# VH-VL binders against Epoxyqueuosine reductase QueH (queH), part 1

No score or structure here was measured in a lab: all are predicted.

Target 1, 182 residues: Epoxyqueuosine reductase QueH (queH), of Dehalococcoides mccartyi (q3z8v0)
Amino acid sequence: MAPKLLLHGCCAHCTAYSFKYWQEQGFAVSVYWYNPNIHPFMEHQSRLEAMRKLSAEMGFELITEPSYHMAEYFKNVSANVDGRCRICFDMRLGQTAAYAAGHGYEYFSSSLFISPHQKHQDAVCSAEALAKETGVRFAYADLRKRYSDSRHITKPLDLYRQQYCGCVYSEYERFGKPNSPA
Unless a header shows other numbers, all headers, positions and changes below count from the first letter of the chain; antibody chains aren't numbered by Kabat.
ipSAE, averaged over its two directions, is called F for ESMFold2-Fast, E for ESMFold2 and O for OpenDDE. V2 adds 0.75 times the mean of E and O to 0.25 times the DockQ between the complexes of E and O.
Where letters were taken out, [cut] stands.
Atom coordinates printed by the task and the answers are left out, and those that the model quotes come from them; centres of patches stay.

## First folded at step 5 (VH-VL)

Design s13 (from i6 with heavy chain Y102W; framework fv_indenebart)
Fold by ESMFold2-Fast, scan of step 5:
Structure s13 (fold): chain C 182 residues (1-182), chain A 120 residues (1-120), chain B 115 residues (1-115)
Amino acid sequence: as target 1 above (182 residues)
Amino acid sequence: EVQLLESGGGLVQPGGSLRLSCAASGFTFSSYEMSWVRQAPGKGLEWVSSISSSGSTIYYADSVKGRFTISRDNSKNTLYLQMNSLRAEDTAVYYCARDRGWSYGDFDYWGQGTTVTVSS
Amino acid sequence: QAVLTQPASLSASPGASASLTCTLRSGINVGTYRIYWYQQKPGSPPQYLLRYKSDSDKQQGSGVPSRFSGSKDASANAGILLISGLQSEDEADYYCMIWYSDAWVFGGGTKLTVL
């Protein structure tokens, strides 16, 4: 009855309100975990475990890729580190759109669109190009003003809290540079 | 349930301007690509412009490039068409259409149209 | 020269079949394009009927009867809308459309008259 939407989850904290929002818009929402940009492996596992805990609490279906595809990330990024954020969006949103096309989802979206720390316009451009290529519709909403609402949902759940975006480059940018915020 | 309502049409002199609006209701407006399609009296359909769900990808027919501007306000569920430097050949009924399908081009809902007359 | 050409008019009897053609300009291969069909009745906005690229890439609009179908004639470089078992309410203007050179392009339309 309800149109099916595959929601890429970049982390539990961004996914909580994004899931609620799309469910309230009348979609049957499944959450898709594909984040080869999270390093090292133990950091990836901590964030995935937080997502599993959120899934149990909120009652959504969580679809996970069986393997950790860190090697694919570095293969794609190593030739153009300056453009890595767009490559990263293309990888994660591309895999989401491809999964959606293969499994009967009419729409795809991402929790990336709630974060005030992401390159929002690059992510939008990536998603729109992929929608045209795959024929799966991109469901867009600028949820950046709802970021605090998502954090309020996760606060009582005592989930793992990340300290950097995900990749080793972002960890260095956070902690390796003078005057980086803690 | 799904409704599209155009407004803003009227009589205008050559060289004048008009702004058309399309009010959408009954669906998640921000998830759909929207288009303007026009039809001159007794003539066929002519596509004018399309705008992606976010507003960042826009296309125009060659006949209106540089004169017309499509935009949308997802917070107000409204599509716009700003028409400048109007010509007699812009006289038409202007339809707002939603692009629904799995692939773009399935214009499944249309408004009733608003009439633009550019007088001689 | 026009990208899409449709005959201006076509007449057929109730109960018969009508084949409406949409011919692509020389140099534009019909085999690669998804062709969309629209119906417009007097005093009404257009209604989406269907799209056809191939037997594996086609879709029918909601509420559109199965007697409407799409196909292609490669030798004529044309898309075809077939209407079987013609009824009086099928009298309308029919438009084809493709996405070509960053634009949606409509054919000139065919006025179908049902005798």
Scores: ipSAE 0.000, ipTM 0.571, lowest interface PAE 10.7, mean pLDDT 88

Design s14 (from i6 with heavy chain Y104W; framework fv_indenebart)
Fold by ESMFold2-Fast, scan of step 5:
Structure s14 (fold): chain C 182 residues (1-182), chain A 120 residues (1-120), chain B 115 residues (1-115)
Amino acid sequence: as target 1 above (182 residues)
Amino acid sequence: EVQLLESGGGLVQPGGSLRLSCAASGFTFSSYEMSWVRQAPGKGLEWVSSISSSGSTIYYADSVKGRFTISRDNSKNTLYLQMNSLRAEDTAVYYCARDRGYSWGDFDYWGQGTTVTVSS
Amino acid sequence: QAVLTQPASLSASPGASASLTCTLRSGINVGTYRIYWYQQKPGSPPQYLLRYKSDSDKQQGSGVPSRFSGSKDASANAGILLISGLQSEDEADYYCMIWYSDAWVFGGGTKLTVL
């Protein structure tokens, strides 16, 4: 039997090739949706709907947390906005590893490792620390060179296209600064 | 065909240094955790150190902390062990081992070992 | 006191079964741990055999015959490697291993002699 891997999906566009990659490595892969860093709620729902469409198209199991933990995100971030990316990784990867430990997954990973826009080393350090804490192994691959392949999988599916990383801080950084691109 | 080949062992005086290398081939080296395990003459196995696939997470046996440094170069498919302040009790065959990557602690491939002798 | 204790030697006849034990130190509950088993023949590096935590959490090494199996004896606080249908090539040193306190810890090894 293939070893079970729980793959955290940060968005459909990053998840498409990440899922294909881990399946090709011989894992039985389920995708986990937990993204309290996406604001406002309607933006979160648009991205989740894109993930549901990808799940139907690619045939993977999508596990969705029933609650939107936006309040928990702001509680954790508001004291250290400059360090918010590491806090965000710890929240999403921590919940993924905890779910994996509680539900018989041998491994966890994330579609974060395909994005060229993420603090890659911070995410790796977060995942490796959580692997030790939970007893679930972290499956690592640097898929940043495969980002365009993931986009090519989603191109014909006409999925929602995000315009900022996820949080209100990233939206302000993109659109709110004087002379910023729209 | 998975292969691991250790090198760098030899005879060294107490207090000296050696650098061991493990050349990996036949698999995607950057996707696997790697470990060093040693065996003193006529004795059992003793784990020395492990390094995650990215190199970010490292563990050492208490007996070598502060003296040995594990590292890896994924571009060269090579694992290293820098050994400083060597003691007679470090005399052993040093094995390079791959952690399967589909399980934690499944050391599924081992090299043939390289011999380190610490003697006056 | 050692974290893992194994008998130094064990002998059994060809075709018989051998049960090799790996006892955890008092205070360390065997039920919590995955126990890994390794075989080493003279002049060779170790070979991974299997791991066992429970019937739902176990893994056989590639190419390892089904006559090798893992289990636990809770009353003895021990992991067990069972080798059925013993063959001459099974003569080797056998090591157990666990992850304990940020370290891989090996047992002292058991030398299995066949006949």
Scores: ipSAE 0.000, ipTM 0.490, lowest interface PAE 15.0, mean pLDDT 87

Design s16 (from i6 with heavy chain S103D; framework fv_indenebart)
Fold by ESMFold2-Fast, scan of step 5:
Structure s16 (fold): chain C 182 residues (1-182), chain A 120 residues (1-120), chain B 115 residues (1-115)
Amino acid sequence: as target 1 above (182 residues)
Amino acid sequence: EVQLLESGGGLVQPGGSLRLSCAASGFTFSSYEMSWVRQAPGKGLEWVSSISSSGSTIYYADSVKGRFTISRDNSKNTLYLQMNSLRAEDTAVYYCARDRGYDYGDFDYWGQGTTVTVSS
Amino acid sequence: QAVLTQPASLSASPGASASLTCTLRSGINVGTYRIYWYQQKPGSPPQYLLRYKSDSDKQQGSGVPSRFSGSKDASANAGILLISGLQSEDEADYYCMIWYSDAWVFGGGTKLTVL
């Protein structure tokens, strides 16, 4: 059997090509949804519904956590808002690696590595540290140049379009700061 | 054929400095995490430091933090260990080891080692 | 107290089996950790043998004979390296290793003598 890879999905638009890429690399891929950094709850639900539609269209297994850990996100972030992106990566990739370790996945990765809007090196550092902690292998590829390919897959599907990264801080940065579009 | 070749060891006085190099060949160096592991005469293995394939994540043993610096030059397929403030207890054979791609802790290839002797 | 403890020496006869233990410090649950095993012969660098966390999470090193295997003894809080059908060339130092507290930690090593 092909080696099992658990792919963290940060959104449908980033996941589409990331899934295709790892499948083409010879992995048996399941997608894992854990995004406590998406606020408010209805925004989280809209993005999860987009992921469910992508799952149906592309035929991958989608694994979701029963609990929405928004309170845990704010507990971890509130003392260090300027460092929140690394904390966020540690939470999402950490949960993914832990799930992988507990459920027989040899590898984990994330659709975070396709996004041109993420702190790419911080995410890589987080994943590498977590691979050592859990013993699950981290499968890395810089897919930022393939972002357009992922958008090409999702464009015909008429999926929900997000307007900010995910957290309330990113929403404020997009719309509330001086010189932001109103 | 995968090869790792260490160099830069020698005799040095306490408080001195040495820079070790590990020349890698036969694989895509930029895709692998690399580590330094040492062994004092007649003693066991002690991990010194690791650096990720991208160079973004670095770890040090507590015994060398603040004194040793690991680095890599992926364009030259070379791993480095800058050793400062050397002590008698740093006397050891220093091995360069490849961590098997996406497999952490599977040090599947090792160099022959280079000897560092800290003596007065 | 050391994170990993190995007996300093072990002797066994050709054709017999040897069980080498790697005991984790009290408070560190062996069930959580992937344990790596290395063999070192005099004058040579170490050779990777295998790693074992569970039956679903284990890996054999390239060229390592099937007579080498890993397991755990939960009651002793220890990882086990089993070498069956001992041969003279198995005489070596054996080291266990785990990733603990942002560090690779080796055991003190066991010198296996095949008499």
Scores: ipSAE 0.000, ipTM 0.478, lowest interface PAE 14.9, mean pLDDT 87

Design s17 (from i6 with heavy chain S103E; framework fv_indenebart)
Fold by ESMFold2-Fast, scan of step 5:
Structure s17 (fold): chain C 182 residues (1-182), chain A 120 residues (1-120), chain B 115 residues (1-115)
Amino acid sequence: as target 1 above (182 residues)
Amino acid sequence: EVQLLESGGGLVQPGGSLRLSCAASGFTFSSYEMSWVRQAPGKGLEWVSSISSSGSTIYYADSVKGRFTISRDNSKNTLYLQMNSLRAEDTAVYYCARDRGYEYGDFDYWGQGTTVTVSS
Amino acid sequence: QAVLTQPASLSASPGASASLTCTLRSGINVGTYRIYWYQQKPGSPPQYLLRYKSDSDKQQGSGVPSRFSGSKDASANAGILLISGLQSEDEADYYCMIWYSDAWVFGGGTKLTVL
């Protein structure tokens, strides 16, 4: 039997090639959706529906957490907004590793490692610490040079296109006016 | 077939430097924590250093901290050990080992070892 | 003071059982640790045998016969490698290992002689 890998999907566009890559490496891959860092709820749902469409097109298993942990995200982030990206990685990768450990997955990974827009080393450090904590292997590949390959897979599918990273802080950073008071 | 092949050992004077390499094949190198373990002539095993799959988490034995540097190049499937300020007590066969499965400490594959001799 | 202590040598007869001990330093509770066991034959690199923390947290190495098993002796603060039905090819050095204070720590090794 192929070893089981649980792949955290941060969005459909990053997941397409990440899934293909790990499947081609000989893994039995399931995709895991847990993104409480996406706000507001309708934005979260638009991105989840894009992932569901990708799942149907590519034929992979998509596992979704039943609850949207937005309150947990803000509880964890509000004490350290400047460090929010690492906290966010710890939440998403931590939930992925915990699910993997509880459901017979030998490995976990994430589509975060294909994005040129993420704090790559922070995500890697988070995953490695969680691998030690849970005993689940972190499967690492730097797929940032394959980002365009992933976009090539999703272009014909006309999937929802996000306009900011995910959280309300990133939305403000993208669209905030220069003269807005702090 | 999983293979680990060490190289770079040799004779060096105290205070000198050597760089060891371990070429890995037959598995997804980037998914495994790797370690260096040494064995002095007629003595037991001594762990030297470990490096996580990505290279960002590193551990050293107290005896080598500040003198040895472990690193890896996942694009070349190669593990390295840079050894500086070498001492007679560093004389040993140096093995590279793969930490298997998703439980750490299961060093399931070892290389043949490369010999490092530190003497005048 | 050594973190792990193993007796230097042990002898046993073919067909008998050998119990190899790995004693943790005072103050380090054996109940907390996974103990890993390795076999090394002359001229060869070590081979992974098994790990044991508890009956619910143990693992056998690939191809390692069931006559090799792990356990603990809490009163001695020690991990135990049991080799039953000893065969001549079991003659080797045996090492225990734990992860302690951010380090892999090996015991000094036990030379098992089968005579």
Scores: ipSAE 0.000, ipTM 0.502, lowest interface PAE 13.8, mean pLDDT 88

Design s18 (from i6 with heavy chain G101D; framework fv_indenebart)
Fold by ESMFold2-Fast, scan of step 5:
Structure s18 (fold): chain C 182 residues (1-182), chain A 120 residues (1-120), chain B 115 residues (1-115)
Amino acid sequence: as target 1 above (182 residues)
Amino acid sequence: EVQLLESGGGLVQPGGSLRLSCAASGFTFSSYEMSWVRQAPGKGLEWVSSISSSGSTIYYADSVKGRFTISRDNSKNTLYLQMNSLRAEDTAVYYCARDRDYSYGDFDYWGQGTTVTVSS
Amino acid sequence: QAVLTQPASLSASPGASASLTCTLRSGINVGTYRIYWYQQKPGSPPQYLLRYKSDSDKQQGSGVPSRFSGSKDASANAGILLISGLQSEDEADYYCMIWYSDAWVFGGGTKLTVL
């Protein structure tokens, strides 16, 4: 009876409260893992393992895209690095909406909408466009004020702690900027 | 140049145990996800288990969960499958397969297989 | 019941084309899945042929001739392996595979006989 919602999980820490929220809104929620924007591969695997531990703890279904589309990510991003966040949202939310359309989900959403560090309105615009394209309904809630609640759920689980957004560009922006006048 | 060589198969009684090994050479073993796929006599292919390059992410077919354990030793370039509580339906040729770099499901190299026979 | 269904056998003549089907269970939309194809000749381990999800998401195995190609038939909810210009050495078992519910799932296999 409950409407089915496919929730894109960008990381375990963002997914914990996002899952709880949509379940409490009366949805039957499955979590979808598709994050080709996480580099290098070992970082992607550490974050996926954290999501699997969260799935076991919270009892949700985790659906994993088996292919690591890092090459597709760089093909789409390399010519427009400054616009990479919107391209990344289109890739991840697009795959989620397509999966939802193909598997009988009435709604899709994402844990991206809890993160205070994401370009929130770009992600919303991406999701709204994809809802029109696929016919799957976009379930929106601004959960940025609930970010600390999500962290509270994951803190006792001692999950892998990420230190940058995901892509090699974000890692360089955080850790690796050398002083250069060029 | 890429080689995968399985060993450890044999005849065992129901309820017994076997440990399969797959020795890899000719590539950077630690960079690839590895899988076990089996084939019962005269039957089709059945995936058994996969393990990530680091060993942190592991998947099992429902038919073997709780009985089989996949592991790897990257320092020895070797993949393992510990098989416990063996049943007649586990009788098969067991293949070791390499999954392609960064693109799962492209099992581009396979060993010749090792035969496991469980007497009923 | 079965996630993937393949016909048990198919016969075709040398030089003709063969279309091998891999049908997904009702309720599982073929449009969203990447379908992998494997060839197994008697006495040999399987060989990876190709994968196909869409024209922008497909990949040919190393050394696999272009006469092997993948596609989909949405109306049949099926993946298709097309082998054109059939040769006697194409006689083999062919398996499709998808990732479904955290597992690699193979179809039952189709035995292609070239006569």
Scores: ipSAE 0.000, ipTM 0.443, lowest interface PAE 19.6, mean pLDDT 87

Design s19 (from i6 with heavy chain G101E; framework fv_indenebart)
Fold by ESMFold2-Fast, scan of step 5:
Structure s19 (fold): chain C 182 residues (1-182), chain A 120 residues (1-120), chain B 115 residues (1-115)
Amino acid sequence: as target 1 above (182 residues)
Amino acid sequence: EVQLLESGGGLVQPGGSLRLSCAASGFTFSSYEMSWVRQAPGKGLEWVSSISSSGSTIYYADSVKGRFTISRDNSKNTLYLQMNSLRAEDTAVYYCARDREYSYGDFDYWGQGTTVTVSS
Amino acid sequence: QAVLTQPASLSASPGASASLTCTLRSGINVGTYRIYWYQQKPGSPPQYLLRYKSDSDKQQGSGVPSRFSGSKDASANAGILLISGLQSEDEADYYCMIWYSDAWVFGGGTKLTVL
């Protein structure tokens, strides 16, 4: 009997190899979608649809939250915009760990650990703290060197390509500053 | 075989400093969370500090917070505890313990302990 | 006020069963916590025995006999370590532990004598 691992998916492109990796490590893996940091709603839906297409192609279970928690994101971030990335990790990994604890998952992890664009150590710190709080084990692997492998899996699937991290602050940082790309 | 070997204990005066080391062998040290647990003479166990496998997440007992610093060097398979502003109540045997891989609280291997005595 | 309370001592006869309690402070619900048990013999470091949260969330330590088992008494707000078929080598100090308020917290320990 394989141990159950709940894998938080931040996007399809990061999730493809992360799922394959944990399955190859001997886990029974389900993917969890909870990304209140993605704005506006249509951007969130485009990314979720890409994840649904990946789920169909790779054959994994995709668990989605019924509500879009944008209001909760802004409630938590508005008083500390400079610290928003850590708040964002705590929200997404916290919800994942809580779901795992409530539904018989022994382990949780995230596709965040494959992205070369994330604050990797902050995400690790968040996950490790939440593992202790929930009693669910955090499965850690530094998959940043495997990001290209994940992209090779998704390249032929013609999935939606995101242009910024997710939140309106990251969109402004990408496109609103002088010398930003169009 | 799994081995944890503590060193660095000794006699120190109040207000002094001491650094403990724990040399690990027989397993992939970088995959395991590590902890320090102490035991005063004739008393029970008291957890002191824990450090995640990566070194990114650290916890301290309130009694040592601000005075002790836990760290690790995964390239040398060694866990450290830097103890500053030592007090008489820090007198104890200090154990190095391994938390089971991907587990929390299953301290499945312990060292022999190293004795720290804080006295004038 | 202590987070975890254990009786200082307990005695039982060889072949009998010993039930060691670990009581959580009022306001801390035992049902939500994973309780860890450790055994310590004189002159030795502690040995991990087992952890118990529920029948679906429990783990036995390597080499720990099945006569050691964990459970809970909700009405007493306590975790229980049961040692059946007591043997002389079971004479030791037993500690419970939980993760509470960002810290591993040990109980005061129970000295089990097998007489």
Scores: ipSAE 0.000, ipTM 0.495, lowest interface PAE 14.7, mean pLDDT 88

Design s2 (from i6 with heavy chain S31T; framework fv_indenebart)
Fold by ESMFold2-Fast, scan of step 5:
Structure s2 (fold): chain C 182 residues (1-182), chain A 120 residues (1-120), chain B 115 residues (1-115)
Amino acid sequence: as target 1 above (182 residues)
Amino acid sequence: EVQLLESGGGLVQPGGSLRLSCAASGFTFSTYEMSWVRQAPGKGLEWVSSISSSGSTIYYADSVKGRFTISRDNSKNTLYLQMNSLRAEDTAVYYCARDRGYSYGDFDYWGQGTTVTVSS
Amino acid sequence: QAVLTQPASLSASPGASASLTCTLRSGINVGTYRIYWYQQKPGSPPQYLLRYKSDSDKQQGSGVPSRFSGSKDASANAGILLISGLQSEDEADYYCMIWYSDAWVFGGGTKLTVL
């Protein structure tokens, strides 16, 4: 039997190739949706709907948390906004590793490792610490050079296109500040 | 078939340097934590260093801190140990070992070892 | 002072049982730690045998016979490797190991002779 891997999906565009990659490495892959860092709620729903469309198209199992935990995100982040990305990784990867441990998954990973826009080393350090804490193995691959391949898979599906990382802080940094990157 | 093959050992004078390599095959190298464990002639096992699957988390035995550097190249399926400021006490067979990962500490596969001799 | 102490040698007869001890330093409670056991035969690299923390937290290595088992003796502050039905091929060096203070720590090893 193929080893079971729970793949955290941060968005459809990053998940498409990440899923294909781990399946081709010989894993039985399920995708896990837990993204309380996406605000406002309607943005979260648009991105989740894109993931549901991708799931139907690619044929993978999509496991979704039933509740939108925005309040938990802000409780964890509000006192340390400068460190929010590491806190965010700890929340999403921690929930993924915990779900994996509780449901018979041998490995966990994330589509975060394909994005050139993420703090890659912070995400890796978070995952490795969580793997040691939970005993669930972290499957690592640097897929940043494959980002365009993932977008090639999703382009014909006409999925929702996000304009910022996810949180209200990232939206403000992109659009609200003088001389912010657009 | 899981295989680990160490190389780079040899005879070196005190204060010298050596770089050990461990070539891995038969498994997805990038998903496993890797370790170096040594054994002095006629003595017991001594853990030297461990490196996480990505290379971001590293641990060293106190006896080698500041002198040895563990690293890995996941694109080449290779583990490394750079050994500087070598001492007679570093004379040992050096094994690379794969840490199973479900419960860290299950060194389920080992190489045959490479011999490092530090003498004048 | 050593974190883990093992007797240097132990001898037992074929068919008998051998209990190999791994004693933790005073002040380190054996109940807290997962103890790993390794076997090394002459001319070979070590082989993983098993790990034991409690009856609910233990694991056998692949291909390791059921006659090898782990346990603990709280009064002695020691982990125990039990080998039942001793066979000549069990003659080897046995090492215990724990994760302590951000390090993997091995015991000094016990040479088991089967006479």
Scores: ipSAE 0.000, ipTM 0.587, lowest interface PAE 11.1, mean pLDDT 89

Design s20 (from i6 with heavy chain D106E; framework fv_indenebart)
Fold by ESMFold2-Fast, scan of step 5:
Structure s20 (fold): chain C 182 residues (1-182), chain A 120 residues (1-120), chain B 115 residues (1-115)
Amino acid sequence: as target 1 above (182 residues)
Amino acid sequence: EVQLLESGGGLVQPGGSLRLSCAASGFTFSSYEMSWVRQAPGKGLEWVSSISSSGSTIYYADSVKGRFTISRDNSKNTLYLQMNSLRAEDTAVYYCARDRGYSYGEFDYWGQGTTVTVSS
Amino acid sequence: QAVLTQPASLSASPGASASLTCTLRSGINVGTYRIYWYQQKPGSPPQYLLRYKSDSDKQQGSGVPSRFSGSKDASANAGILLISGLQSEDEADYYCMIWYSDAWVFGGGTKLTVL
């Protein structure tokens, strides 16, 4: 019997190869969707629908929260916007580890570790701290060099393509900042 | 079959250095937190250091902090302990242990140990 | 000031039960901690036995007989390893362990003699 791993999916494009990788390592993998850091609601829904399409195509179990928890994100972030990325990792990985602990998963991981655009070391430190706290083991692999392989899996599926990391702060950072001096 | 094999122990003078190695086989080394635990002659167990599966989170016992460095090479399935500024109190059998299970603290496999003697 | 205190020795008869105690330092609430138990026979590395925090949070090591069990005595602020139906092969040193202040902390160990 394969050990059970709960894989947090941050988006379909990152999840495709991450799922394949952990399955090939001998795990029974379920994907967990908890991304209250994606704004606005319609952007969240577009990304979730892409994940559902990937789930159908790749045949993995997708576990989703019934509600959009945007208020939780802003409650935790609003007092410390500069530290929001670590808070965001702690929220998403914390929920994943807690769900894993409550539902008989031996391991948890995340598709965050394939993205070249994430604060990789902060996400690793968050996951390792949460593993000690919850007692669920953290399965780590640096998959950043396999990001193109994940894109090759999703390219034929014509999935929604995101234009920013997820939160309104990241959208502003990408599109709203001035490109020239005052 | 899970195996852990320590090496690198020996006799050293106070203030000297030794590097211990633990060769792991029979499991996916990169998925497990690893630890060093020591036992002085006729004494009890003392935890020395632990390193997370990725190598990013490291813990040390207060008695060795600043003198010992734990590291791992997941591509070689090997755990290391660099021991500097050795003291007579560091004399012990050093065990390599795998932390397995549903939660941390389940040191389910241990090596046979390697002996470190610090003496003048 | 030791975080965990264990009696140095304990003797019991074959077929009887032995209760090995692991007492937490004053100010450290035993109810909060998951206590791990290890057995060590002369010339061998330790063997993991079990962990116990509560009846809903406990785990037996692979191949460890059911006659080994964990519990707690809140009034004594102690974790307990119970070995029922004692056998000669149970003669060994027993260590408790907790995760406290970013460190694994072992008790001093109890030598169990089966007479």
Scores: ipSAE 0.000, ipTM 0.545, lowest interface PAE 12.0, mean pLDDT 88

